# VH-VL binders against q8ixk2r445to577, part 52

Target 1, 133 residues: q8ixk2r445to577
Amino acid sequence: FFGMLQNKGLTDYCFDYNPPDENQIVGHQVILYLCHGMGQNQFFEYTSQKEIRYNTHQPEGCIAVEAGMDTLIMHLCEETAPENQKFILQEDGSLFHEQSKKCVQAARKESSDSFVPLLRDCTNSDHQKWFFK

## First folded at step 15 (VH-VL)

Design t46
Fold by OpenDDE, fold request of step 16:
Structure t46 (fold): chain C 133 residues (1-133), chain A 121 residues (1-121), chain B 111 residues (1-111)
Amino acid sequence: as target 1 above (133 residues)
Amino acid sequence: QVQLVQSGAEVKKPGASVKVSCKASGYTFTSYWMNWVRQAPGQGLEWIGEIHPSDSETWLDQKFKDRVTITVDKSTSTAYMELSSLRSEDTAVYYCTREGKYYLSYAMDYWGQGTLVTVSS
Amino acid sequence: EIVLTQSPATLSLSPGERATLSCRASQSVSWYDVSYMNWFQQKPGQPPKLLIHDASNRATGVPSRFSGSGSGTDFTLTISSLEPEDFAVYFCQQSYSTPYTFGGGTKVEIK
């Protein structure tokens, strides 16, 4: 699967990554932004290694969850996907993070009109359901 | 103005299939989710599923996953719902309905006139 | 799936009276300050008509006498003063989780 990763519950919002430096793409948080399909900021790939890969840049980035965190951070992809970079896009649309055993949920940032994907306990909320478009 | 015009009433035998059409006009067909909802006589409303016409992304109630197929024809701005292995309990008025966009949500803001499907021996 | 329970099943009132309809969800249908609850009006032989979306927002063309309130699991549709054309069946519907579900409906009839 590849393309925009769109949330079912949060209307018309997609995974978005815009690194400050195109030559230094790691270490920043993945956010949610209105789906626009322009540029490279909203293009992701779900790989056979269960990675969500940001493959429009070299070296390629892979979404990871750092220890003790609930945010999605861009790391470099590795030959063998580390445990903190493994996600399962399930048949019901839920995006499950294997290591934390939590689901990726569209969330609102405090005191902001911005949105981010965060790890939360798995529920039946459409805000935890995702699809590629 | 937004209009959803559905195909006419159907009478089917148990075990048969029915395909209901919904022609959309007055808006950009490929920009809005299209839902199918049914209502048995004297009963409430039951959601069947939805499809996004741009790429045919589809979400179904698991109750219907083995019997329902929702499709679209972008060239004619028409959505279809096919229900197979019909049973008497499938007798209902079937509606197509568009989901309008409201900042952070969708809501079924326009409805077809409904299509009565009668299943009887 | 989320179950919606409407009460009362039937509400008998006269024109000019206030109507209060309840819808209770089996779980919360709210996400932060957004409640994914909608209300529909249906008359015999017609499709449902959207009245309220996101718990408290009137759809286009809906008279001001209709109002929606609530969050979490408990929601209310209020008709401040019933007009003759308001006698119909009203359904609540949640859009928080697929599959989307509807309440059983409340019939508002003339006393």
Scores: ipSAE 0.930, ipTM 0.961, lowest interface PAE 0.4, mean pLDDT 96
Fold by ESMFold2, look of step 15:
Structure t46 (fold): chain C 133 residues (1-133), chain A 121 residues (1-121), chain B 111 residues (1-111)
Amino acid sequence: as target 1 above (133 residues)
Amino acid sequence: QVQLVQSGAEVKKPGASVKVSCKASGYTFTSYWMNWVRQAPGQGLEWIGEIHPSDSETWLDQKFKDRVTITVDKSTSTAYMELSSLRSEDTAVYYCTREGKYYLSYAMDYWGQGTLVTVSS
Amino acid sequence: EIVLTQSPATLSLSPGERATLSCRASQSVSWYDVSYMNWFQQKPGQPPKLLIHDASNRATGVPSRFSGSGSGTDFTLTISSLEPEDFAVYFCQQSYSTPYTFGGGTKVEIK
């Protein structure tokens, strides 16, 4: 799959990656932003290795969750996908993180209009359902 | 000026299929989810599924998954719902309804006039 | 699947009276401060009409006598002073989790 990774529950919110330095993409958090498809920030590839790649940049970035954390951050992709970079996009739309046994959920940062994907216990909420557009 | 106009009533025998159309106008068809909901006579409402016309992304109630096909024709701004292997309990009014976009949510804000499908032997 | 239970099934009232309709969900339909509960009005031979989205927000053109409240699992639709056109069936509907589901309805009828 290639395109914008959209949340089912929120009105037109997509994965977005906007690092402060376009030439240094590692170590920053993935956010959710209104889907627009402009520039390079919202295009991701879901690979056969179960990676979510930010592949409008070389070297390519892969979304990861560091051990003990719940935030989705950008790492460099590796030849063989490490466990912390494997996400299963299931038929019910859930995005399951193998290493942690948790699901990606749209989360609200404080009482604000800022949103991020976070790992949470899996539920049936549409906020844990995702699709490529 | 949003308008959803559905095809006319149908009478079918058990085991047949029916295809209901829903022609949209007055808004950007490819920007909004289109839903199908049915209502048996004198009964409540039952969600069947939805499709996003831009990419045909589809979500269905599992009760219908093996019998329903939801499609769109972007060139005519028309959604279709086909229900196969009809049974008498499928007798209902079938509605198309679009989901409007609201702050952090969607809601079914415009409905077609409904299409009565009667299944009788 | 989230089950919505509406009460009462029938509410017999006169014009000018206040109507209070309840909807209970089998699990929470709230995400942070957003509650994914909608209310619809339906008259015989007509499609449903959206009244309230997200628990408390009136849809365009809906009179101010209609109000919605609640969060989590318990929701209320209130019609502050019934007018003749308000005698109809009212449905709650959750949009928190597919498959989306409707309550069984409350019929508001003239006494």
Scores: ipSAE 0.836, ipTM 0.927, lowest interface PAE 0.7, mean pLDDT 93
Fold by ESMFold2, last read:
Structure t46 (fold): chain C 133 residues (1-133), chain A 121 residues (1-121), chain B 111 residues (1-111)
Amino acid sequence: as target 1 above (133 residues)
Amino acid sequence: QVQLVQSGAEVKKPGASVKVSCKASGYTFTSYWMNWVRQAPGQGLEWIGEIHPSDSETWLDQKFKDRVTITVDKSTSTAYMELSSLRSEDTAVYYCTREGKYYLSYAMDYWGQGTLVTVSS
Amino acid sequence: EIVLTQSPATLSLSPGERATLSCRASQSVSWYDVSYMNWFQQKPGQPPKLLIHDASNRATGVPSRFSGSGSGTDFTLTISSLEPEDFAVYFCQQSYSTPYTFGGGTKVEIK
């Protein structure tokens, strides 16, 4: 799949990656931002290796969750996808991180209007449901 | 100004199919989820599923997934719901309803007039 | 799926009285400070009409005598002083998790 990765529960929020330097894409957190489709910050590819790739720029980034963490951060993609970069997008819309056995959920930062995807225990909430548009 | 106008009542025999249309006007059709909800005579409301017209992204209640098809025609701003293998238990008024956009949520803010589908032997 | 239980099934009241309608969800329908519970009014031969979205927000054109409250699993619709046009069936509906579900309804009728 290639496109904007949208949350079912929030009104028009999508995965967004806006590194401060287009040539330094590693190490920053993926956020949720209003879906707009302008520029390149909201376009991701879901690959046959179960990666979520940020590949509108070189070098390509792959979303990862480091051991013991719940945040989605950008790593460089590897020839063979590491386990911490594998997400299963299921038919019910859940986005499952197999290594952690957790699901990606839309989260709100401290009662702000800032939103991020985080790993949480899997539930049936629409905030854990995702689709490409 | 938002209007949802549905096709007329249908009478069907068991085993047949029905396709109900819902023509939208007064808003940007491709920007809002369209839902289908039914109501059997004298009973409550039952959600069938929804579709986003921009890309045809579709979410269905599992109990209907093998019998229902929800589609859109962007050129006419029309949504369709087709229910197959009809039984007498499918006799109901079928509504289309738009989900409006609110802060961090959606809500079914406009409804079609309803389409009575009667399934009788 | 999330089951919504409304009570009472029927509420017999006179114009000018206060109506209190209850909806209980089988699991929480709240995400942070947002509660995904909506309320609809339905009169005979008509489609449902949205009254309250997100537990407490009145839809456009809904009179201030209608108010909603609650969070988590327990929700209330209140009509502070019943008008003749308020005698109808009221449904709660959750939009927290597909499949979306409705309560069985509370019929508010003239005593």
Scores: ipSAE 0.848, ipTM 0.930, lowest interface PAE 0.6, mean pLDDT 93
Fold by ESMFold2, last read:
Structure t46 (fold): chain C 133 residues (1-133), chain A 121 residues (1-121), chain B 111 residues (1-111)
Amino acid sequence: as target 1 above (133 residues)
Amino acid sequence: QVQLVQSGAEVKKPGASVKVSCKASGYTFTSYWMNWVRQAPGQGLEWIGEIHPSDSETWLDQKFKDRVTITVDKSTSTAYMELSSLRSEDTAVYYCTREGKYYLSYAMDYWGQGTLVTVSS
Amino acid sequence: EIVLTQSPATLSLSPGERATLSCRASQSVSWYDVSYMNWFQQKPGQPPKLLIHDASNRATGVPSRFSGSGSGTDFTLTISSLEPEDFAVYFCQQSYSTPYTFGGGTKVEIK
């Protein structure tokens, strides 16, 4: 799939990646932002290797979760996807992180109006349901 | 001025199919989820599923997955719900309802007038 | 699926009285400070009408005598002073998890 990755539970929020320098795309956190489809920040590819790629520029970034962490961080993609970069988009809309056995959930950042995707124990909440548009 | 106008009442035999239409006006049809909800006579409300007209993204209650098809026609701002292999327990009023957008949520804020589907031998 | 249990099934009250309607969810329907519980009013032969969205927010045009409260699993709709037009069936509905579900309803009828 290629497009905007939208959360079912929040009103029109999508994965968004806005690195401070387009030549330093790794090491920054993926956020959630109002879906708009403008520019490059909200377009991702879900690959046959179960990667979520930010590939509108080179080098391509792949979303990862580092061991013991719950934040989604941009890494460089590799020819063979590392385990920490594999996500399963399931039929019920859940986005399952294989290595941690947790699901991606929309989360509210520090009691603010800022939102991020985080790993959490899997539930049936619409905040853990995602679809490409 | 949001208005949802549904097709008229239908009488069907068991095993047949029914297709209910819901024509929307007074808002941007492609920007809001459209839901289908039914109510058997004298009973409560049952959610069937929803579709987003912009891309036809569809979510269904699993109990209906093998018998229901929800579609849209963007050119006429019309949503459709088709229920196949009808049974007597499918006798109900079928409603379309759109989900309005609120802070961090959606809610079913406008409803069609309802379409009575009667299934009898 | 999330089961919503409304109580009582029937409230028999007089105009001017206070009505308190309960809805209990089989699991939490709250995400942070948002509670995904809605309330609808339905009169015979009419579609449901949205009264309260997200536990406590009145929909447009809904009189101030209607109020909602609660979080997690326990929710309440209150009608502070019943008017003749308020005798109807009231449903709670969760939008926390598909499939979305409705409670069985509370009928508010004239005593």
Scores: ipSAE 0.841, ipTM 0.931, lowest interface PAE 0.7, mean pLDDT 93
Fold by OpenDDE, last read:
Structure t46 (fold): chain C 133 residues (1-133), chain A 121 residues (1-121), chain B 111 residues (1-111)
Amino acid sequence: as target 1 above (133 residues)
Amino acid sequence: QVQLVQSGAEVKKPGASVKVSCKASGYTFTSYWMNWVRQAPGQGLEWIGEIHPSDSETWLDQKFKDRVTITVDKSTSTAYMELSSLRSEDTAVYYCTREGKYYLSYAMDYWGQGTLVTVSS
Amino acid sequence: EIVLTQSPATLSLSPGERATLSCRASQSVSWYDVSYMNWFQQKPGQPPKLLIHDASNRATGVPSRFSGSGSGTDFTLTISSLEPEDFAVYFCQQSYSTPYTFGGGTKVEIK
């Protein structure tokens, strides 16, 4: 699967990553932004290693969850996907992070009109359901 | 003016299939989710599924996953709902509905006139 | 799935009276300050008509006498002063989780 990773519950919002330096793409948080077909910042690939890969840049980035965190951070991809970079896009649309045993949920940033994907306890909410477009 | 015009009433035998059409006009067909909802006589409303016409992304109630197929024809701005292995309890008025866009949500703002499907021996 | 329970099943009132309809969800259908609850009006032989979306927002063309309120699991549709054309069946519907579900309906009938 590849393309825009769109949330079911949060109307027309997609995974979005726009690093401030194209030569240093790691270490920043993945956010949610209105889905658009422009640019490269909303193009992701779900791989056979269960990675969510940001492959529009070299070296390629992979979404990871750091220890003790609930945010999605861009790391470099590795030849063998590390445990903290493995996600399961399940049949019901839920996006499950294997290591934390939590689901990726569209969330509102505190005291902000911005949105981000966060790890939360798995529920039946459409805000935890995702699809590629 | 947004309009959803559905195909006419159907009478089917148990085990048969039915395909209901919904022609959309007055808006950009490929920009809005289309839902199918049914209502048995004198009963409430039951959601069947939805489809996004741009890429045919589809979500179904698991109750219907093995019997329902929702499709679209972008060239004619028409959505279809096919229900197979019909049973008497499938007798209902079937509606297509468009989901309008609101900030952070959708809502079924326009409905077809409904299509009565009668399943009887 | 999320179960919606409407009460009362039937509400008998006269024109000019206030109508209060309840819809209770088996779980919360709110996400922060957004409640994914909608209300529909249906008359015999007609499809449902959207009245309220997101718990409290009137759809286009809906008279001001209709209002929605609530969050979490408890929602209310209020008709401040019933008009003759308001006697119909009213359904609540949640769009928080697929499969989307409807309440059993409240019939507002003339007393």
Scores: ipSAE 0.931, ipTM 0.961, lowest interface PAE 0.4, mean pLDDT 96

